VHH binders against Phenylalanine--tRNA ligase, chloroplastic/mitochondrial. Designs and how they scored, part 42

Target 1, 376 residues: Phenylalanine--tRNA ligase, chloroplastic/mitochondrial, of Arabidopsis thaliana (Mouse-ear cress) (q94k73)
Amino acid sequence: AVDIGGVAIARNDVVREDDPTNNVPDSIFSKLGMQLHRRDKHPIGILKNAIYDYFDSNYSNKFEKFEDLSPIVTTKQNFDDVLVPADHVSRSLNDTYYVDSQTVLRCHTSAHQAELLRKGHSRFLVTGDVYRRDSIDSTHYPVFHQMEGFCVFSPEDWNGSGKDSTLYAAEDLKKCLEGLARHLFGSVEMRWVDTYFPFTNPSFELEIYFKEDWLEVLGCGVTEQVILKQSGLENNVAWAFGLGLERLAMVLFDIPDIRFFWSSDERFTSQFGKGELGVKFKPYSKYPPCYKDISFWISDLFTENNFCEVVRGIAGDLVEEVKLIDQFTNKKKGLTSHCYRIVFRSMERSLTDEEVNDLQSKVRDEVQKKLNVELR
Short names: E, the ipSAE of ESMFold2; O, the ipSAE of OpenDDE; V2, 0.75 times the mean of E and O plus 0.25 times the DockQ between their complexes.

## First folded at step 17 (VHH; framework vhh_3k1k_2)

Design s02 (from p02 with A33G; at its last look DockQ between E and O 0.85; V2 from the best seeds 0.80)
Fold by ESMFold2, look of step 17:
Structure s02 (fold): chain B 376 residues (1-376), chain A 120 residues (1-120)
Amino acid sequence: as target 1 above (376 residues)
Amino acid sequence: QVQLVESGGALVQPGGSLRLSCAASGFTFSDYGMRWYRQAPGKEREWVAVISYSGGRTSYEDSVKGRFTISRDDARNTVYLQMNSLKPEDTAVYYCAARYIYGWETEDHWGQGTQVTVSS
């Protein structure tokens, strides 16, 4: 059992092996309650606190901070309340961890927008762990951390400004976020790029020129009016922004693989003991990879995410990457074969041939059993 | 097996028109926003135009507004860039990108590009 915001969450509240609508494995449940963002001497927590410092220093009406909201939310909260289309691929069991047909592990912190607006909050930051089924590589992990900001304006805020409400909110947003980027990265060249999110219109990305490349820092925009109307705020305008903490922390601290954030190795954790930005991670060793290929005829049960969940369940953080390297279709039989390369690499030690062979053997057995593939 | 293949790049005189196409495969096209970028010689890659997954929202970089039009044909899994009133500064390699949006997070898939040259 874990305690989030004073609520006890048992394994069977989240992992329900007898329920065909549940796809949450034990490996994901083991991450609930770790809350890296709440650790002051961890890169994720240090970054969160630096962002809090910016908002505290620059806004007399302080932004309210929510960092301990439950990651177990309804599909309405996670999708409908933020205008995700009913047939969008993100709603599938392939992309999202479902507890049951109406309950998910949140995919983003925006799942809490309607709840907080309904409770009367108008300026807030939400930080938390978010969950997504995905592939395996050095920048993708099924659990990571987001921070989101939200700010509501009333007509008296933009009256007399000479601007309509949307322009007023967009200009305020851009000024706020340029200041945040300077706070985190210093004096850098910035550019705004138009984009689209379901829950904002207009929508933007902020990019900065940093270390000789353009880095996407955050997404943002003016909140869709239907979201405000749902909360009784039809005469208001708002802006929102969101960012992934791991991606920014990897750049700010020179952390080369997302798996490091989950390490308990003192060679990692001791480097951040001062609790401040400016530390550059010093790798202790770059251990050699071991490559293993697996080929099979795929089945109706097969998806790449299902395969990655099998690999992750067996090898944990010993797997660095799972990559499709070859594909062959036998048109006469209507069969397709895939070949995947699994890269085994520990962040903490060299792996022996015996260890890797044992892991690969377990993967071969489990993929046949769970996914009905035929090995080649 | 996500694949994006641009076509239609050519040498065109100033004031002329050109239509770029980007054929997509390996994903459900209607779930993705589509974008065009360009990279002129010696310059950074820059965005040109964007179209939402539904096609209902479009936006353009200021220097191409009124001259370029992005559109999509979901039945053919293709995005287009109609370029009118072309200028020498439009000379660049043009890339299409498919954007998956998942909350605030985005993931882009890129094509290999097609060369557009505007000169007399």
Scores: ipSAE 0.703, ipTM 0.887, lowest interface PAE 1.0, mean pLDDT 91
Fold by OpenDDE, look of step 17:
Structure s02 (fold): chain B 376 residues (1-376), chain A 120 residues (1-120)
Amino acid sequence: as target 1 above (376 residues)
Amino acid sequence: QVQLVESGGALVQPGGSLRLSCAASGFTFSDYGMRWYRQAPGKEREWVAVISYSGGRTSYEDSVKGRFTISRDDARNTVYLQMNSLKPEDTAVYYCAARYIYGWETEDHWGQGTQVTVSS
């Protein structure tokens, strides 16, 4: 069992083998409760604290902070309350970890917006681990961290401004987030790009020019009025933002692989200290990769994410990347073949050929068993 | 596999019109926001237009407002960019992007681009 915010979460609360809707593997459950964002000497914690400092300094501690909310939420919280369409692909078992048909591991911190608003919170930051079924590469991990910011305004706030409520909120939002970007990255060129989120209108992304490229820092926008109305705030306006901590941390700390965030290797963990934002990671060793290809005729149970789950379940963090390298369709047979390259690479040691062969063999067996594919 | 194929790029005179198309395959098109980007010679790629899932929301970069129109046909898995009153400054490779949106997280799939040249 793990403790989050004073609540004990047992394995059987999350991993339910007898529930056909449940798709949470033990590898994911093992990440619950680690609370990397609450570790002062961890890059994620360092970054979180830096963001807190910005808000505390510029908004006189007016933002409440939530960092130990349970990652187990309802589908209503995770999807409906943030206006995700009922038939949207993100709701699929392919993309989301389901505890049961009505309960999921949160895929974003915005899952907590509605509840906090209904409880009377008007300015807050929510930080926590989020969960998604995803591909395997240096920038994708099934568990990562997000921070949600939310700020509600009342008519008294914008009535004297000469601006409508939406413009008022949007300008305040942009000012806030530009300041945050400068706080984190220093003096950088910034630009705003219009985008779309289902729960904000208008929606924006903030980009900064960093290391000879434009980097997306975060998404944000003015909260849809229906969300506020549902929370009893129909005469109010609000803005919200969300940022991925790993994504920013990789840039700020020069961490080349997202797997490092979960490393307990002292060669990694000792490089960071409390309040040391921007310390650059020093590689201590780069071990050689081992490449293994696997080809199979795909089945109805096959998805890339399902395949990645199989691979991750067997090899864990020893897999650096899974990539589709070839596909072929036999029109006569009505079958499609995929060839994937699995890159085995440890961050901690050199892998032996025997070890890799064993892992590959297990992957070959498991993918047939779990996904009913036919190996070629 | 996700695939986006742009078409419609051409050489046109200033003041002319052009309609770009982007045909999508390999994913549920209706669940994705669509975007157009462009990259002029010697410049960085810039955002041009965005359209929401249902097409109910659109937005444009300031320099193209009133001249460009983004639209989508979900039945045909295609997004369009109608470009009117074209200017030499609009010369660029235009890219279509499909955006997967999961909360605040986004992932873009890109086409190969189509060349638009506006010149007298």
Scores: ipSAE 0.858, ipTM 0.941, lowest interface PAE 0.6, mean pLDDT 95
ESMFold2 (binder alone), look of step 17: mean pLDDT 85; pTM 0.860

Design s03 (from p02 with E107Q; at its last look DockQ between E and O 0.91; V2 from the best seeds 0.87)
Fold by ESMFold2, look of step 17:
Formats: C-alpha cells, structure tokens, sequence
Structure s03 (fold): chain B 376 residues (1-376), chain A 120 residues (1-120)
C-alpha cells in the first residue's frame, strides 16, 4: 500500500488480474508514491520549488499548489475532459497504462483540470508523476513528472484593456512564462512558436536559446472554451501551460540519463543536499555497456512498446536502450523479422558477462511467451 | 516504422509558385498534427506552418503568412505546402514533421527534406 493525498492505494487497486484490460506491471506500481517532486533535495523537487518561488514572488501566492493528487484517474478525466479525440491512438493499451476499461494512470496533469475548476479553483499549479508506455533510451522512462499551471480570467480583468479576451489571456500567459524562463535560465534569447494542442487554442511553445541550441521549455495556450463551458465558466477565459520536469532538470543539472532520477545511490543523491538550483551533476563513473542482439519473427501481438515492457520487466534500470537495428520480410511466407539491440549498462556498477547473459536469456524466453514471437 | 517523404522541391523564379508534398506511412495519419520547417544555408531550422488533426486549425510563421498554405489529405496520408509569391529568402531545404501529442508532451518524426531554390 502507498499513501497519496491521505488515500491508501493497494496493489490490487492498480494491478488488477481480474480485468483483461489491465496492463500495469508491478514495476510501475512500485513507482507510485515515490513522488520525486516532493523531495526537496532531489533535482525534480528542487526544480518544482524554484518554479513555486517564481509564482510566489510574482503573483502574491495566488496560485494554489496541488502536488499530491492521485495518479489514478478515469478515462474521462485523462482524455475526454481535455478534448482528446475518441479514437485517438493515445487511448490505446499500447500507449497508456490501464487499470481497467475506464481507469488509467494519468498521462498528464491536465487530467485534474475539470475537477479543480468544478471545485472553484481558478489559479493553480499541479505537479505530479505521469505515466505512459514508451521506448527505452536515456531520455525516455515510463514515469516522469509534469507541472502545469492554470489561470482563469473574468470579464472585469480584460474590460478596458482594448483587447478581446483571447488576446488578453495569450499576452498575460506569454508575459508570465517569459518571466518563468528567465527565473530558471537567466537572461536568454526566447522565441514563441505556434503549435497545436487539442485543449488550447491558440497554442504555443516557448523556446530558449541555451547552450548553443534551441530548447523547448514548455507548451501552453488559451484554454479551449468548450472546457470552460463544461465547468460552468462560459463567460471566462483561461490559459494553461505544462512542462516536463525531467527534461528541464537534465539540462539545468547536467544529468545525462533519465534513470539517474530514480537512483538511490549515495553518489547521486548526496550531490543535491543544498536543495537549490545551480548544482551541476558530477558523474562518478560510466560503466561499460554490453550490447546484445535479439531477432525474431513478429506476431500479431507484437508491438515495440510491448517488447520494451518485457525488457523493462526483466532488466529494470539495467537497460539503457532498446533499438531496432534491422528488419527483414520473407515474402514467400508473409513473415516479418525484427532485430533489436539491447544496451545493458548499470549506472552503479559493472555488469558481468554472466549477469547480462542471464538477463538476455530471460528476455528471449519472456518475449516468446508473452508476445508469441519466433526467435531466429 | 514512421516514414515521411517530401517531394516537389524545385528551382523557381521570384514571384513563382510551388507546391510541396509529404507522403506519410507507418502511423495513423489523422492522429498527428503536421508541420513544415525549413533550413536556409547557414541558418538554423525554423518553423513554417502547422495543421491540426482535423485540418481545421492552421498557423503560419509571420514571414510566410498570406503566401503559404498548409493543407492535408488524410485519404492519401499526405500534407501539402502551397507556396506563392516566392522570394529568394524562401530558398531552403523544407522538412515535413509529424507530431505525436500526448498531453503536454510531443514527439516529432522528421522527413529528409526537399530543396527549394528561388533565383534568377
């Protein structure tokens, strides 16, 4: 059991053997409650607190902070309330962790927008762990942390401004977020790029020129009016923004692999004891990798995400990357073969050849069993 | 496997028109927002245009607004960039991108580009 927001969450609440749509493995359940964003001496928590400091200083503590909301949400909250199309691929079992047919592990913090608006909140920040099935490499992990902000305006806010409500909200948003970017990164060149999100219109990305490249800091926009109407706020306008904490923390702290955020190794955790930005992670060792290839004829059950889940379930954080390196189609039999390279590398020690061979053997066995592939 | 193949790049005179195509495969085309970028010699890649899932929302970078039009044909899995009133400054390699959106997070898949040259 894990406690989130005063609610105990048992394994059976998340890993549900009695529901054929459940795809949450024990390895993902073990991440619930770790709440890296609530650790003041962890890069994710340090970054969250720095963002809080910006809003406290510049908005007189008017932004309410929610950092302990349950990651178990309905499909309505996670998808419908934020205008994800009913047939969108993100709703698939391939991309999303389902507890049951109507309950998921949230893929974004926007799953809480409608609930918070219904409860009368109008200016808030939501921070939390979010979940998605994904590939394996140094920047992808099935659990990471988002922060988003939401701000509602009433007609008296834009009346007399000479602007319509949408323009007023967009300009307020951009001013707010340029200030945030300066707070985190200092004096940097910034640019706004138009984009598309289903739940905002207009939609923007903020990019900064940092370390000789353009870095996307966040996505944002003016909240779709349908969302406000559904919450009884038809006469209002709002803006929203969202950002991934790991990606920004990797840049700000010079952390080279997303797996480090989950490390309990003292050589990592001790470097952030001051609880403040400005610390650059100093690597203590880079252990050698071991590459192992696996080739198989794929089945109807095969997807790359399903394969990565098998690898993750066997090797955990001992796997650094899973990469497709070759494909072959036997037209005579109508069969397709994939060859994947698995990079085994611990962040904490050297792996022996025997350990890697054992992991690879388990992966070979499990992928045949679970995905009905034929090894080559 | 996600694949994007741009075509239609050519040498054209100033004031002329050109239509770029980007054929997509390996994903459900209608689930992706589509974008055009360009990279002029000696410059960084810059965003040009975006089109929503349904095609109902479009946006353009200021320097091409009113001259360029992005559109999509979901039956052919193809996005287009109609380029009118071309200027020498439009000379660049044009890239198609398909954007997967999942909450606030995005992932782009890129084509290899097609050369547009405006001169003479």
Amino acid sequence: as target 1 above (376 residues)
Amino acid sequence: QVQLVESGGALVQPGGSLRLSCAASGFTFSDYAMRWYRQAPGKEREWVAVISYSGGRTSYEDSVKGRFTISRDDARNTVYLQMNSLKPEDTAVYYCAARYIYGWETQDHWGQGTQVTVSS
Scores: ipSAE 0.803, ipTM 0.930, lowest interface PAE 0.7, mean pLDDT 91
Fold by OpenDDE, look of step 17:
Structure s03 (fold): chain B 376 residues (1-376), chain A 120 residues (1-120)
Amino acid sequence: as target 1 above (376 residues)
Amino acid sequence: QVQLVESGGALVQPGGSLRLSCAASGFTFSDYAMRWYRQAPGKEREWVAVISYSGGRTSYEDSVKGRFTISRDDARNTVYLQMNSLKPEDTAVYYCAARYIYGWETQDHWGQGTQVTVSS
């Protein structure tokens, strides 16, 4: 059992083998409670603290901070309350970890917006681990961290400003986030891009020019009025933003692989200290990769995410990347074949051929068993 | 496999019109926001327009407002960019992008682009 925010979470609460809707593997459960964002000497914690410092300094501690909310939330919280369509693909078992048909591991920190608003919180930062079924590469991990900011304004705030409520909120939002960007990255060129989120209108992305490229830093927007109305804030306006901590940390700390964040290797962990934002990671070893290809006829149970789950289940953090390298369809048979390249690379040691072969063999067996594919 | 194929790019005179199309396959089109980008020679790629799920919300870059219109046909898995009153500065490769949105997390799928040239 793990304790999060005073709530004990047992394995059986999350991994339910008797529930056909449950798709949470033990590997994911093992990540619960690690709370990397609460570790002062960890890059994620360092970054979180830096953001906190910005808000504390610029907003006189007006933002409440939540960093130990349970990652187990209802589908209503995770999807409905943030206006995700009922039939949206993100709700699928392919994309989301379900505890049961009504309960999921949160895929974003916005899952907590509605409940916090209903409880009377008007300005807050939510930070926590989020969970998503995804591909395997240097920038994708099934567990990562997000921070969400939320700020509610009352009519008295924008009255007299000469601005409508939406414009008022949007300008405040942009000012806030531009400041945050400067706080984190220094003097950088910035631009705003209009985008779309279902729970904000208008919606924006902030981009910064960094290392000779434009980098998306975060998404944000003015909260849809229906969300506020549902929370009893009908005459209010609000803005919200969300950022991925790993994404930013990789850039700020020059961490080349998202797997490092979960490393306990002292060669990695010793490189960071409390409050040391922007320390650049020094590579200590780059071990050779081992490439293994696997080809199979896909089945109805096959999805790339399902395949990645199989690979992760077997090889864990020894897999750097899974990539589709070839596909063809036999029209006569009505079957489609996929060929994937699995890149085995440890961040800690050289892998032996024997070890890699064993892992590959297990993947070959398990993918047939779990996904009913036919190997070629 | 996700595929986006742009078409409709051509050489046109200033003041002319073009309609770009982007045909999508390999994913549930209606679940994605669609965007147009462009990249002019020697310049960075820039955002042009966005359209929401169901097409209820649109937004445009300031330089194209009033001239360009983004629309989508979910039945045909296609997004369009109607470009009117074209200017030489609109010359660029235009890219279609499908955006998967998972909370604040986003992932874009890109087309190969189509060349639009506005010249006398």
Scores: ipSAE 0.909, ipTM 0.963, lowest interface PAE 0.5, mean pLDDT 95
ESMFold2 (binder alone), look of step 17: mean pLDDT 84; pTM 0.852

Design s04 (from p02 with S30R G56S T106K; at its last look DockQ between E and O 0.93; V2 from the best seeds 0.81)
Fold by OpenDDE, look of step 17:
Structure s04 (fold): chain B 376 residues (1-376), chain A 120 residues (1-120)
Amino acid sequence: as target 1 above (376 residues)
Amino acid sequence: QVQLVESGGALVQPGGSLRLSCAASGFTFRDYAMRWYRQAPGKEREWVAVISYSGSRTSYEDSVKGRFTISRDDARNTVYLQMNSLKPEDTAVYYCAARYIYGWEKEDHWGQGTQVTVSS
């Protein structure tokens, strides 16, 4: 059992083998409770604290901070309350970890907005681990961290400003986030790009020019009025933002692989200290990769994410990347074949051929069992 | 496999009109926000327009407001960019992007682009 915010979560609460809707593997459960964002000497914690410092300094501690909310939320919280369409692909078992048909591991920190608003919180930062079924590469991990910011304004705030409520909120939002960007990255050129989120209107992305490229820092926008109305704030306006901590940390700390964030290797962990934002990761020994290809006729149970789950379940963090390298369709048979390259590479040691062969063999067996594919 | 194929790029005179199309396949088109980008020679890629899932929301870069219109046909898995009153400054390779959104997280799929040249 793990403890999060004073609540004990047992394995059986999350991993339910008898529930056909449940798709949470043990590997994911093992990540619950690690709370990397609450570790002062961890890059994610360092970044989180830096962001907190910005808000504390510029907004006189007006933002409440939540960092230990349970990652187990309802589908209503995770999807409906943030205006995800009922039939949206993100709701699928392919994309989301389900505990049961009505409960999921949160895929974003926005899952907590509605509840916090209904409880009377008007300015807050929510930080936590989020979960998403995804591909395997240097920038994708099924568990990562997000920070949510939310700020509610009342009519008294924008009345007299000469601005409508939406413009008022948007300008405040942009000012806030430009300041945050400068706080984290220093004096950088910035630009705003219009985008779309279902739960904000208008929606924006903030980009900064960093290391000779434009980097998206975060998404944000003015909260849809229906969300506020549902929370008893019909006459109010609000802005919200969300940022991925790993993505930013990779840039700020020059961490090349997202797997490092979960490493307990002292060669990694010893490089960071409390409050040391921007320390650059020093690479240690780079171990050689081993490439293994696997080809199979796909089945109805096959999805790339399902395949990645199989691979991850067997090889864990020893897999650097899984990539589709070839696809063939036999029109006569109505079958499609996929060829994937699995890149085995440890961040900690050299892998032996025997070890890799064993892992590959297990993948080959498991993919047939779990996904009913036919190996070629 | 996700595919986006742009078409409609051509050489046109200033003041002319052009309609770009982007045909999508390999994913549930209706669940993606669609975007147009462009990259002029020697310049960075810039955002041009965005359209929401339902098509009810659109937004444009300031330089193209009033001239360009983004639309989508979900039945045909196609997004369009109607370009009117074209200017030499609009010369660029235009890219279609499909955006998968889950919360604040997003992933983009890109087409290969289509060349638009505005010249007298």
Scores: ipSAE 0.898, ipTM 0.957, lowest interface PAE 0.5, mean pLDDT 95
Fold by ESMFold2, look of step 17:
Parts: sequence; structure tokens; C-alpha cells
Structure s04 (fold): chain B 376 residues (1-376), chain A 120 residues (1-120)
Amino acid sequence: as target 1 above (376 residues)
Amino acid sequence: QVQLVESGGALVQPGGSLRLSCAASGFTFRDYAMRWYRQAPGKEREWVAVISYSGSRTSYEDSVKGRFTISRDDARNTVYLQMNSLKPEDTAVYYCAARYIYGWEKEDHWGQGTQVTVSS
């Protein structure tokens, strides 16, 4: 059992073997409650605290901070309230962890926007672990951390500005986020790129020139008016922004693999004891990798995400990467073959050949059983 | 397997017009926002245009506003870039990108590019 927001959450609250729509494995349940963002001497927590410091200093502590909201939310909260189309692929069991047909592990912190607005909050930051079924490589992990901010304006805020409400909000947003980027990265060149999110219009991305390249820092925009109308705020405008904490922390601290954030190895954790930005991770020995290939004729049940879930369920953090390296279609029989390379590498120890062979054998067995593929 | 194949790149004179196409396969096209990027010789790749899932929202980089138009045809799984009033500065390899949006997270798939050259 874990405690989140003062609520005890047991395994059977999340892993519901009696519900055919439940696809949450024990490996994902084990991550609930770890809350890396709430650890002051962890890169994720350090970054969160640095962002809090910016908002505290520049907004007189007016932004309310929510860092302990439950990741168990309804499909309405996670999708409908943020304008995800009813037929969008993100709603599938292949992309999202479902507790039951109406309950998911949140895919983003925006799942809490409507509820917080209904409770009367108008300026807030939400930080938390988010969950999605995903591929396996050095920058992808099924659990990571987001922070987002939300700010509501009233007509009094923009009526004296000479701007319409949308322009006012967009300009305020850009000033806020340029200040944040300077706070985190120092004096850097910045540029704005227009983009698309279903829950904002207009939508933007902020890029900074950092380490001789343009780095995408965050997404943001002016909140879609229907979202505000749902909460009785039809005369208001708002902005929102969101960012992935791991991605930024990897850049700021020079951390080369997302799995490090989950490590208890003292050679990693001891480097962040000051609790401050400016630390650069100093690599220690990488243990040798072992590469294993698996080829099979795919089935109707096969997706790469389903395959990665099988691999992750068996190997956990011993798998560094799952990469498609070949595809072949037999046109006469209408069969498609995939070949995947699995990179096994522990961050904490060397793996033996026997260990890797055992993991690979289990993967071969489980992928046939669960995904009805035919091994080649 | 996700595939994006650009076509329609050519040599044109300044002031001319050109339409680029990008044919998509291996994913549900209507679930993706579509984007065009370009990369001139010796320069970084830069964003040019974006079109939303439905096609109802578009946006353009400032230097191409009023000259370029992005559109999509979901029945043909194709995104287009209509390029009018072309200038030598528009010379670049043009890339199509499909963007999956997942909350605040984004995943891009890229095409191989098509060369556009604007020269007398």
C-alpha cells in the first residue's frame, strides 16, 4: 500500500485482475508513491523546487502548488475535460494504463485542471508522476513527471491593456515563460514556435539555444474557452503550460539515460546532495551491454507497445532499449515479420550470459503467449 | 511502420509557385497534427507550418505567412504545402513531420525530404 494525498492505495485498487479492461502490471504499480518530484535531493525534485522558486519570487507566492494529487483519475478527467477526441488513439488500451473502463492512471497532469478550477483555484502549479504505455530507450519510460501551470485572468486584467483577452493572455504567458527559462538556463537566446494542442488555442512551444543546439523546453498556450466554460469561467481567459521534468533534468544535469532517475545506487544519488541546480552528473563505469534479437511474424494483437510491455514486465530496468531493426512482408501470404533488438544492460552490475539468456527465453515465451506471434 | 514520403520539389524561378505533397502510411493519419520543416544549406532545420488534426487550425512561420498554405486530405492520408511567390531564401530541403500529441508530450515522425530550389 502507498499513501498519496492522504489516501492509502493498495495493489488491488490498481491491479484489478477481475476486470478485463485492467492493463496495469505490478511493475507499474510499484512506481506509485515513489514521487521523485517530492525528493529535495533528487534531480527531479531539485528541478521542481527551482521552478517553485521562480514563481515564488516573481508572483509573491500566489501560485498554489499541488504535488500530491492521486494519479488515479477518470477517463472524463484525463480525456474529455481536456478535449481529447472520443476516437483518439491515446484512449486505447495500447497507449493508456486502465484501472477499469472509466478509470486510468493519468497520462498528464492536465487531468486535474477542471477539478481544480471547480474548487475555485485560478493560479496553480501541478506536479506529478504520469503514466503511458511506451517504447523503451534512453529517453522513454512508462512513468515520468510533469509540471504544469495554469493562470486565469479576469476582464479587469486586460481591459486596461489595449489588447483583446487572447492576446493579453498569450503575451503574459510568453513573458512568464521567458523568465522561467532564464531562471533555469541563464541568459540564452529564445524562440517561439507555433504548434497544436487540443486544449489550447493558440498553442506554442518555447525553444532555447543551449549547448550549441535548439532545445525544446515546454509546450503552452491560451486555454480553450470551452474548458473555462465548463467551470463557470466563461468571462475569463487563461493560459497553461506543461513540461516534462525528466527531459529538462537530463539536459540540465547531463544525465544520459532516464533509468538513472529510478536508481538507488549511491554513485548516482550522492552527486545531488547539495539540492541545487548547476550539478553535472559525472558518469561512472557503464556495465557491458548484451544484444539479443528476436524475430517473429506479427499478429492482429501485436503492437510495439504491447511488445515493450512484455519485455518490461520480464526484464524491468535491465532493458535499456528495444529497437525495430528489420521488417519483411511476405506478399503471397500477407504476413509481416518484425525483428527487434533488445539491449540488456544493468546500471548497477554486470549481467551474466546465463541471466540474459534466461530473460530472452522468457520474453520469447511470453510474446508468443500474450501476442500470438509466430517466432522465426 | 510509419512512413512519410514527400514529393513535388523542383527548380523554380523567383516569384513562381510549387505544391509539395507528403503521403503518409503506417498510422491513423487523422490522429496526427502535420507539420512542414525546411533546412537550407549550412543552416539548422526550421519549422515552416503546422495543421491540426481536423485541419481547422493552421499556423505559419512569419517569413512564409501569406505566401504558403498548409492543407490536409484525410481521405488520401496526405498533407500539402502550397508555396507561392517563392524567393531564393526559400531554397531548402523540405521535410514533412507527423506529430502525435499525448497530453503535453509530443512524438515526431519524419520524412526523407524533397529539394526545392529557387533560382533564376
Scores: ipSAE 0.658, ipTM 0.873, lowest interface PAE 1.1, mean pLDDT 90
ESMFold2 (binder alone), look of step 17: mean pLDDT 86; pTM 0.874

